# Ledger of designs, part 31: VH-VL binders against DENN domain-containing protein C297.05

Target 1, 138 residues: DENN domain-containing protein C297.05, of Schizosaccharomyces pombe (q9y7q7r449to586)
Amino acid sequence: VNEIPGWNDVDLYPLFRALSIPNILVLFEAALMEAKVIFLSENLGMLGYASQALLHLLYPLTWQGLYIPVLPRRLISCFEAPCSYIIGTLSYFFHMDDVPLDNIPLVVCDLDKNSVSTFGKIVRLSRSLRSKLQAHLK
Key: E = the ipSAE of ESMFold2; O = the ipSAE of OpenDDE; V2 = 0.75 times the mean of E and O plus 0.25 times the DockQ between their complexes.

## First folded at step 20 (VH-VL; framework fv_gevokizumab)

Design v4 (from q4 with light chain N31E; at its last read DockQ between E and O 0.84; V2 from the best seeds 0.00; counts 0 for: pae E 3.5 > 2)
Fold by OpenDDE, look of step 20:
Structure v4 (fold): chain C 138 residues (1-138), chain A 121 residues (1-121), chain B 107 residues (1-107)
Amino acid sequence: as target 1 above (138 residues)
Amino acid sequence: QVQLQESGPGLVKPSQTLSLTCSFSGFSLSDMGMGVGWIRQPSGKGLEWLAHIYWDDDKRYNPSLESRLTISKDTSKNQVSLKITSVTAADTAVYFCARRSYWGTYSFDYWGQGTLVTVSS
Amino acid sequence: DIQMTQSTSSLSASVGDRVTITCRASQDISEYLSWYQQKPGKAVKLLIYYASSLQSGVPSRFSGSGSGTDYTLTISSLQQEDFATYFCQQYHRTPYTFGQGTKLEIK
């Protein structure tokens, strides 16, 4: 991973410890196409690490959507936003049935279980590019 | 090897409470994102979603029947129960239970064979 | 509630035929549509989810297509075991609703 100006303090290790490389790539692909991304964990710190790491991986691209690393329960209605977003929330606050599904693809990631679920069609990187990225992420 | 099996009384009198049980294997309702729902089908008609329950005891009901429905789970026994109060002939149907998960198809991917319940005096 | 309509309640076909079953939603369901197969005395079987994704273990002769409000289930070459009733279901929002079914009968 190349050094990113101004991002020297970003620690990718927690994310890479929590998630498999294939799952990270799915999240990366989702972010690239400006999909919706929801991070779930019982650990608030992990939510911060995960979202920050994802943004870091996007360099030199800058996320243009809504970004809420830790969404409190009282603001759960933010999932209804009709725009791209990266939102993290505690697992026990989240119910998928309360998230409107629209034409914007959604990726939900349980950081504690290394599980990723996609709702909608995510544009995938080519096999060759995916393999190259995977090799660089290891 | 996911399997679900419904059980019920077969016959219920009008105004009584119908109790159904879904016994399942191959998965657990202790896993986040996992759920079990109930769907019924009157003879010669389409399917109607009734309710479903999730791992965290979150319950969802069909608004048209919500006042008469109670869904519950016993995770230790791998069972989900449904009660329907004040039944009428309109509640005569084959009742199915089915699995649904956030991490799967997000649809009902495995079903039981169904159990027939007839409401008659 | 979202209404799901299968315009054809019954369809007759022969083994080897290409069969198409349609399903229409009363509003845009963003491809959150599943197809099921039902046979008497058997568990309902999920065939297609998210409009076009083939469920694991389902023969490749089954396919789904569509977007917005209109969806189609296609059986490229009908087999004897495919004679059954087929239902569409939207899971775009609760309450989840099903089509009335299309019974595929042998000609």
Scores: ipSAE 0.651, ipTM 0.893, lowest interface PAE 1.0, mean pLDDT 94
Fold by ESMFold2, look of step 21:
Structure v4 (fold): chain C 138 residues (1-138), chain A 121 residues (1-121), chain B 107 residues (1-107)
Amino acid sequence: as target 1 above (138 residues)
Amino acid sequence: QVQLQESGPGLVKPSQTLSLTCSFSGFSLSDMGMGVGWIRQPSGKGLEWLAHIYWDDDKRYNPSLESRLTISKDTSKNQVSLKITSVTAADTAVYFCARRSYWGTYSFDYWGQGTLVTVSS
Amino acid sequence: DIQMTQSTSSLSASVGDRVTITCRASQDISEYLSWYQQKPGKAVKLLIYYASSLQSGVPSRFSGSGSGTDYTLTISSLQQEDFATYFCQQYHRTPYTFGQGTKLEIK
């Protein structure tokens, strides 16, 4: 039997536990177009779980950008990287003014409050496709 | 609905400290990503950003005025205050407070009506 | 600091006219540009963010465009309530800065 490994519900659960389906779709759309993604939480474990869950959502695609699911305060300059990334950090140390806004779109997600903000232009899936995906994920 | 309102002394003598208060409703500075800033407009001139305070009490100041500015908040009262020390006639302006949030537009999306402050002997 | 310039300080126009207001940044701001409307005795109103995105509740006759250093605000058919002063503002880098303003007056 050549079935894809069975981590699907467990691997994606952190995103579905923390975020509404519309917000998960925004993250998915951002990751598909290789945007910058920042995860925020007061819980270190949640940063790791959510970052990994986003990677699993992309399967079979592989993430080619920078990937730092827990960024310590001393490395805050990594937000200046001129490439796509998925970076998580503690909310307490994060300020949006530390993130350069450039040509690569950016999504900032507060996992503790189910809040998502986009900067730049994220190419959205069609309304029909988004409705289909939303129905499938319920 | 989101509303902000400035209050201030109206008239201040040179060399004194100008104190301003922004009272707001419809949002809270207890929520991550929320902030309130101060902008002023001298008569017949453009807008000048002065300072911004975040939900976590982090503060940013216009570098040209930083030595004279102090911003603070009282989250339980939904108030933000600005002090400007050693005022001169150049500080005569309409002073606005405005909300800026990580969530939404990341721009000053709601403003108060403004309050005029005149510095004269 | 990034300097924002609105070279036209005043425009005269009539109801129904198409009006264009320009704004130039001293360096590339990657479309992180907002437009504001200011009327005497009223709160300043956000019209456009991210160069071309309409704020909720803003009439569709307002539009924004531009990239790099050059940006425009357009009012396609001017209404009585649109006579006001218009400011651009960049939010690409701190300190965030405003243009000098363009006052739109009844002809």
Scores: ipSAE 0.521, ipTM 0.820, lowest interface PAE 2.4, mean pLDDT 88
ESMFold2, look of step 20: ipSAE 0.434; ipTM 0.789
ESMFold2 (binder alone), look of step 20: mean pLDDT 92; pTM 0.937
ESMFold2 (binder alone), look of step 21: mean pLDDT 92; pTM 0.936
OpenDDE, look of step 21: ipSAE 0.630; ipTM 0.891
ESMFold2, look of step 23: ipSAE 0.460; ipTM 0.791
ESMFold2 (binder alone), look of step 23: mean pLDDT 92; pTM 0.937
OpenDDE, look of step 23: ipSAE 0.462; ipTM 0.838
ESMFold2, fold request of step 24: ipSAE 0.338, 0.402, 0.521; ipTM 0.749, 0.781, 0.826
ESMFold2 (binder alone), fold request of step 24: mean pLDDT 92, 92, 92; pTM 0.937, 0.937, 0.937
OpenDDE, fold request of step 24: ipSAE 0.566, 0.552, 0.581; ipTM 0.871, 0.867, 0.873
ESMFold2, last read: ipSAE 0.393, 0.371, 0.029; ipTM 0.788, 0.779, 0.656
ESMFold2 (binder alone), last read: mean pLDDT 92, 92, 92; pTM 0.934, 0.936, 0.936
OpenDDE, last read: ipSAE 0.517, 0.524, 0.527; ipTM 0.860, 0.862, 0.862

Design v5 (from q4 with light chain H92Y; at its last look DockQ between E and O 0.18; V2 from the best seeds 0.00; counts 0 for: pae E 14.1 > 2, placed apart)
Fold by ESMFold2, look of step 20:
Structure v5 (fold): chain C 138 residues (1-138), chain A 121 residues (1-121), chain B 107 residues (1-107)
Amino acid sequence: as target 1 above (138 residues)
Amino acid sequence: QVQLQESGPGLVKPSQTLSLTCSFSGFSLSDMGMGVGWIRQPSGKGLEWLAHIYWDDDKRYNPSLESRLTISKDTSKNQVSLKITSVTAADTAVYFCARRSYWGTYSFDYWGQGTLVTVSS
Amino acid sequence: DIQMTQSTSSLSASVGDRVTITCRASQDISNYLSWYQQKPGKAVKLLIYYASSLQSGVPSRFSGSGSGTDYTLTISSLQQEDFATYFCQQYYRTPYTFGQGTKLEIK
């Protein structure tokens, strides 16, 4: 059972459908420290669903950064923002060179491949807390 | 620790192909986010970015020189190579290789000492 | 291409002086600006990235500031080892371009 307020199966299902629980926890840790998060997929709907699911995972915290769950190609310069964000885009035209890094860590998640890559230092939750959360999410 | 070292021919005749090798240690181009680039500096002048290559083999070239440049990597040897075709005296410069990491700096954070290449007959 | 201009090619200064070096971009580069130090026969060193962030191992007397198109490197109390050539570089978009350099010399 889910005892954390704001976590429920409907809100989190897109992440569980696409990603392993360890990868979901990496996204959660990144979002808690207000990192930059990029979602990639060939499916536009999946970009929206996964971005929303990440917001639900943060409850009761409210995301304070830039939030663009489906970024059109003409706005690709938004990856250059010097602030935290959650941005989704089609993997076909995404390239790492479009994303300048700063002191804010970056996480790139390919929803179609269950792939989560981190750049910079992500502060991890304690092993004990991660184990409890991982067991709870199952 | 991160180290890079350039090697090149020293002297090249006009119209020939200039070949440079960057050997590095302390990181690998199998590491996601890592890249190596080439920058040159003609005598008494500023720096000019030439090209870089990323861990996933994506390549970027300075558009003004793109038709003459070829960058490649050998990940198992920790080497990156640059070729410049049809050289002229304008290609005389010190050539540097440098690491680029997406992580934290996103800049050329470690450089080699440079190698001088002179184009003359 | 984004042009980077360092209006001063050389500066003379004494140990202990406060020195500023300026760099102007031909368009807004959103703080994606680095400063490098170059000494003859030695590897180039990164000093500042993202306009104001200090590279690990660089003395705190170095600082960067600016935004948009105008950026500065400041050395708050010049040391003997700081006499070198300083370059700015934008990494907002390819081709990555450098300023022409400012040589800092002993007065």
Scores: ipSAE 0.006, ipTM 0.542, lowest interface PAE 14.1, mean pLDDT 84
Fold by OpenDDE, look of step 20:
Structure v5 (fold): chain C 138 residues (1-138), chain A 121 residues (1-121), chain B 107 residues (1-107)
Amino acid sequence: as target 1 above (138 residues)
Amino acid sequence: QVQLQESGPGLVKPSQTLSLTCSFSGFSLSDMGMGVGWIRQPSGKGLEWLAHIYWDDDKRYNPSLESRLTISKDTSKNQVSLKITSVTAADTAVYFCARRSYWGTYSFDYWGQGTLVTVSS
Amino acid sequence: DIQMTQSTSSLSASVGDRVTITCRASQDISNYLSWYQQKPGKAVKLLIYYASSLQSGVPSRFSGSGSGTDYTLTISSLQQEDFATYFCQQYYRTPYTFGQGTKLEIK
């Protein structure tokens, strides 16, 4: 991974240790199309690492949506925001039925189980580009 | 090899409490995102969602019936139970249990065969 | 509540026919729509989810289409085992609601 100006302190290792490359690519694709992304973990630190890593992968693009690396339980209503967002929250605070679905695709990622669930359709990279990126990320 | 099977009393008198049990295999309600729901179908009518319960004991009810419904689970036995109080003839139906998961289709992807419950004096 | 309407309660067809079943929601459900197959004495079977995604193990002759409020289940070439009742269901909002069903009968 090339060095990104201003991002020298970003550590991608936790994310790549937690998630498979295919799952990371799904998250990347979701972020590229300004979808909704929810990170789940029992570890607050992992939420921070994951969201930062995703933003890093978007370089030179900058995320324009709502960004809340760690959402406390009292602010769970933020999932109702009718806009793109990247939000992390503790797994045991999260219930999918409380997240209103709309025309904006949603990707939910359990960092502890290397699981990704997609609600709606995200724009996928071409197979060729996906393969190249996958090879580069390894 | 996911399987679900409903069991019930077959016949219940009006005003009594209907107790149903769903026994399942091929998955566990200890897994995050996993849930089991109940759906019923009166004879000749459409399906009606009643309630569902998740791995963390989160419960969701159909608002139209919530006051009469109680859903619970026994994870160790792979069972989900539903109680309906103060039953009337309108509660006569085939009752189904079905699986849903955050990580799957997010719909009811596996169903039991259903159990008929008749409310009659 | 979101109302799901299958205007056709019953449909007669022959083996080999192309069959189309429609489902309409009272509001936009953003493709959060599933199709089920019901046969007497058998477990209800999920066919399609998210309007057009084929459930694993379901024959490719089944397909789903639509968006917004209007959705369609298509069986490209009807087989003998396809005679059954078909239901649509929205899972866009609770309470989840189903169509009244379309019974596909042999002509």
Scores: ipSAE 0.526, ipTM 0.869, lowest interface PAE 1.3, mean pLDDT 94
ESMFold2 (binder alone), look of step 20: mean pLDDT 91; pTM 0.935

Design v6 (from q4 with heavy chain D58N; at its last look DockQ between E and O 0.72; V2 from the best seeds 0.00; counts 0 for: pae E 8.2 > 2)
Fold by ESMFold2, look of step 20:
Structure v6 (fold): chain C 138 residues (1-138), chain A 121 residues (1-121), chain B 107 residues (1-107)
Amino acid sequence: as target 1 above (138 residues)
Amino acid sequence: QVQLQESGPGLVKPSQTLSLTCSFSGFSLSDMGMGVGWIRQPSGKGLEWLAHIYWDDNKRYNPSLESRLTISKDTSKNQVSLKITSVTAADTAVYFCARRSYWGTYSFDYWGQGTLVTVSS
Amino acid sequence: DIQMTQSTSSLSASVGDRVTITCRASQDISNYLSWYQQKPGKAVKLLIYYASSLQSGVPSRFSGSGSGTDYTLTISSLQQEDFATYFCQQYHRTPYTFGQGTKLEIK
């Protein structure tokens, strides 16, 4: 029933619970091209669970960038890193002006509002692969 | 339809405080990601960003003017205010307010028509 | 701070002409550049964001290009309503800064 070995409903549930399928696909496309990904929520557990679920979407690939699923206030300068990352932070602490925009695309995902915004260009998956992913996540 | 409109005193004497108000419609500062900024243009010169404020009361100021600027919002009235203390003739300009949103363009996508403020003895 | 330079302060052109306006940043801004149009007595309009993305409602005769430090706004067939002043702005890092402007005038 599961045609993609690393994509199980249980492992992907935190993203599926919070986001629409189109928004999950944007996150997947961004992660495949090693973009900057920021997760926002007022729920600390959700930040960790969603970050981990995104890593499961990448199976069998491994994330090589910076990975901080819950960023403390004292480390806010990590958003300035000139490399790809997956960083989660509480929505209240986050301000877009703390994130310099560069030639690495940026995706900001509000897990509490099902909101995914992109800055820069994201390479889209082929139509057939997007259709297969959508069927799997249903 | 997004609309912004500036209001101000027109004429201010040197050393006094300039107060400006931006009234807007078609969006709310109760929504995450929404912000309003102030930009000015002296006669025959370019544009200078002054400050902006977001829905969560996060504020940013142009560092060259920061000690003289105060930005604030009234979300229920759809208003943003800017104060500039100790004004001089160099503060004579047209003052614009503009929307900035984290989502979409991340630019000043809608502007008011501007209000002229003259600082004169 | 990132300085934005529009070396040309004014251009003269006729209706139907192809016009280019250039903007240079003092450092790489990674395409985080917008173009604005300003007419006397009217609100400033956003034309282009992310160097080449067209704002909704802006005619397709406007286009943007460039990368790194060098960026260009092009108007492919100038119309009467296009005579205005054009500004570039970077939003790569705070403080966000504007070019000095280029006034496009009737020849």
Scores: ipSAE 0.017, ipTM 0.641, lowest interface PAE 8.2, mean pLDDT 85
Fold by OpenDDE, look of step 20:
Structure v6 (fold): chain C 138 residues (1-138), chain A 121 residues (1-121), chain B 107 residues (1-107)
Amino acid sequence: as target 1 above (138 residues)
Amino acid sequence: QVQLQESGPGLVKPSQTLSLTCSFSGFSLSDMGMGVGWIRQPSGKGLEWLAHIYWDDNKRYNPSLESRLTISKDTSKNQVSLKITSVTAADTAVYFCARRSYWGTYSFDYWGQGTLVTVSS
Amino acid sequence: DIQMTQSTSSLSASVGDRVTITCRASQDISNYLSWYQQKPGKAVKLLIYYASSLQSGVPSRFSGSGSGTDYTLTISSLQQEDFATYFCQQYHRTPYTFGQGTKLEIK
């Protein structure tokens, strides 16, 4: 992974331990198209690692949407935001019914089970680009 | 292989409570994102969603019937139950249970064959 | 509630025909639309989800299209086993609602 100015302390290892490369690529593609991304975990630390890692992968692009690494239950209404966002929340505080489904694609990722679910259409990278990225991420 | 199977009394008298059971295999309601719903179909008519229960015991009901519906689950037995109180002839239908999951199609991807329930005196 | 209306309650066709069934929602459902196939005595079968995604195991002759409020199920070349009733369903919000169904009969 290339050096990113100001991001020397970002540790990608936890994310890559938690998720398969294909799932990471889905998240990457979702972020590239400014979709909605929800991270779920029973571990608050993992939420931080995951969101930071995703932002790191976007370099040199900067996320322009809402960014809430750890969303407390009392702020569940943030899922109703009519904009792109990257939000993490504890698994047991999350319910899909709290997330309105609109025209903005949504990707939900369970970090504890290496599971990714896509709601809507995510623009996928070409097979060639995916392969190259996969090779670099390994 | 995912399978669901409905069971019911076949015949119920008006004003009584209809109890239905959905037995399933190939998945577990202990898994996050998993759910089972009930849908019914009167003869010659369309489908009507009744209720849904999630892995976390969260329940959703059709508002038009909510006061008469109770959905529950027994995760250890891979069963979901539905009770409908104060039944009338209008509740005569084939009752289906179906699976949906956050991690799948988020639609009802597997259905039981249905069980006919007739409400008659 | 979101009302789902299928344009035709019954349709006659022959094997090999291209068949189109339409479904309209009373409001924008953002492609959260599924198509099901129902045959007597058989479990309802999911064909299409999210308007155009083909469910695993479903023949490629089935396809879905549409957006907003208007959606279409297409069978490119009707097979004998395709004679059945087809339902659309929105899962954009509760209560989930279904179309009244379109019975596809042999001509």
Scores: ipSAE 0.548, ipTM 0.863, lowest interface PAE 1.0, mean pLDDT 94
ESMFold2 (binder alone), look of step 20: mean pLDDT 92; pTM 0.939

## First folded at step 21 (VH-VL; framework fv_gevokizumab)

Design w1 (from v1 with light chain N31E; at its last look DockQ between E and O 0.75; V2 from the best seeds 0.00; counts 0 for: pae E 3.4 > 2)
Fold by ESMFold2, look of step 21:
Structure w1 (fold): chain C 138 residues (1-138), chain A 121 residues (1-121), chain B 107 residues (1-107)
Amino acid sequence: as target 1 above (138 residues)
Amino acid sequence: QVQLQESGPGLVKPSQTLSLTCSFSGFSLSDMGMGVGWIRQPSGKGLEWLAHIYYDDDKRYNPSLESRLTISKDTSKNQVSLKITSVTAADTAVYFCARRSYWGTYSFDYWGQGTLVTVSS
Amino acid sequence: DIQMTQSTSSLSASVGDRVTITCRASQDISEYLSWYQQKPGKAVKLLIYYASSLQSGVPSRFSGSGSGTDYTLTISSLQQEDFATYFCQQYHRTPYTFGQGTKLEIK
């Protein structure tokens, strides 16, 4: 039996604690289309928890891009990768000017402030489907 | 409501240092992802980006002017300053400050009205 | 550096006209382009970002399009308050560069 983990699942709790449902849906849409996702936080543990939670939302799909839930400062050049990724870093290491804006869409998420910014075109779920999912995730 | 206002000397003699201050309200440079930049416009000419500074003191300068530019911030006063050393008549322009944020547009979404600086002996 | 060129420096039009302003980049900027409106004595106003996204509070008669190196700003039905100078700007790579401007004047 393959159930989609997501309703009161402790693996997903870090995202639902940190972010509004609309912002979680943006992250989900970005991950489904193999975009670039950057998580930012002052809290090191939140980076790991949020990255893992996003992977669980994708089940049964397997993430095939770069996955670095806690990126150290010496590896900041990983943002230059020309492929999809889920990368988390501490907010004070992060500078948007270090992230090239190319044809692969990018989503930047501040987990501490429930802020999400989208660069490029993310294919959105239909308005009716988003409303339906939003109701179920509450 | 986001507001920015430039303040400058109006008239500066050649070879002196031009000092500009941007005072702003409606946002703070203590907030992650917030930044302020400087853009200038010589009379009858286009806009030229000079520099910007972010909440974490990350700074970027236009390479053509980098040796003469210094940008700094005072987060507690909601101010950003720009200094241009060794000015010449070519530095005569209207100087604007503008907000740039990671959140929303990633463009200069709010500008001041500009301040004219004339370099004349 | 990425050069931004607005071939038309001045354009005359009447209220109600459809107006198109063009901007060309010296290399592919992947739609990371903004349009600004400048009026004398007023703050510069962001109209369009990411080539086609309308900034909050900007009238829907403004639209942007383009890809690669060629971009356009369109005003579908010109109003009297739209007579101004319009600039494109790339934010794909530093130094961030502007076009020289297109002044939209009353015919």
Scores: ipSAE 0.407, ipTM 0.797, lowest interface PAE 3.4, mean pLDDT 88
Fold by OpenDDE, look of step 21:
Structure w1 (fold): chain C 138 residues (1-138), chain A 121 residues (1-121), chain B 107 residues (1-107)
Amino acid sequence: as target 1 above (138 residues)
Amino acid sequence: QVQLQESGPGLVKPSQTLSLTCSFSGFSLSDMGMGVGWIRQPSGKGLEWLAHIYYDDDKRYNPSLESRLTISKDTSKNQVSLKITSVTAADTAVYFCARRSYWGTYSFDYWGQGTLVTVSS
Amino acid sequence: DIQMTQSTSSLSASVGDRVTITCRASQDISEYLSWYQQKPGKAVKLLIYYASSLQSGVPSRFSGSGSGTDYTLTISSLQQEDFATYFCQQYHRTPYTFGQGTKLEIK
């Protein structure tokens, strides 16, 4: 991935090491349609890397939703927000039942297990565009 | 492959406690997001969700029956148990256990074949 | 509780027919709706989840559609093994609730 001006401090390597390209694409598609995205990890640092990487991939688009790279346990109610968001939290603080399911699609990503779960309908990129993007991400 | 199998007493007397066991394979309740639930079906009627237990021992009950239900798990044995106290004829049904996971369909994607329990004096 | 209604309790059809089964929720369930197939003596089978997503291993002749409160299961070309009872279920909110079922019988 080419360096983007103004994003010199963004390190994409941790995310790409943690997740497969297909899973990264799912997250990218989710973010593009302003879905809800939840990152889970046992490592706080990884949460920061993941969220920053996703925002970086969205360039030149700017995320307009709620953005909380590391959500402390005391603010778990933030998952109830009726808006798009990108939120990271420690895996052992998270329970899916804390997240209301509504008309806004949700993608949950376990960074430690390279797992992605989709709730609702995520608009997918065309095969050609997906393949092209995948090629550029490799 | 994923498999679930229910076991129960077949016959229970009124006011007694019904104990059911779900034995499963192909997955583990040690995995984050994994869970097992119980659903029952009276003869000729629809399905009724009873309870669910998750990997982290979080338990959910149907409010209409919560006071009589106790769900538990033995992760090491790949078993989930359900107890129903003070049973009546209304509890006669086929009882199913089924898998549900955050990382899957978030639906009951695999079911047992069910076990018939009749409450009769 | 969310009530799930399958207005058609039984339906007769022939092999090769296009069959539709409807399910209505008492409130908007945001497409968190699943369809199941039940046959006597066999494990209940998940067919569709999230209203229109086909479960792995399920034949493509099965499809689901709908949003809000109204949902439909469609079998494009009925096969002999498709005669069974079909249930819808919402998992938008606990307690999870099922429709009363639609029995698909041979005409």
Scores: ipSAE 0.688, ipTM 0.896, lowest interface PAE 0.9, mean pLDDT 94
ESMFold2 (binder alone), look of step 21: mean pLDDT 92; pTM 0.937

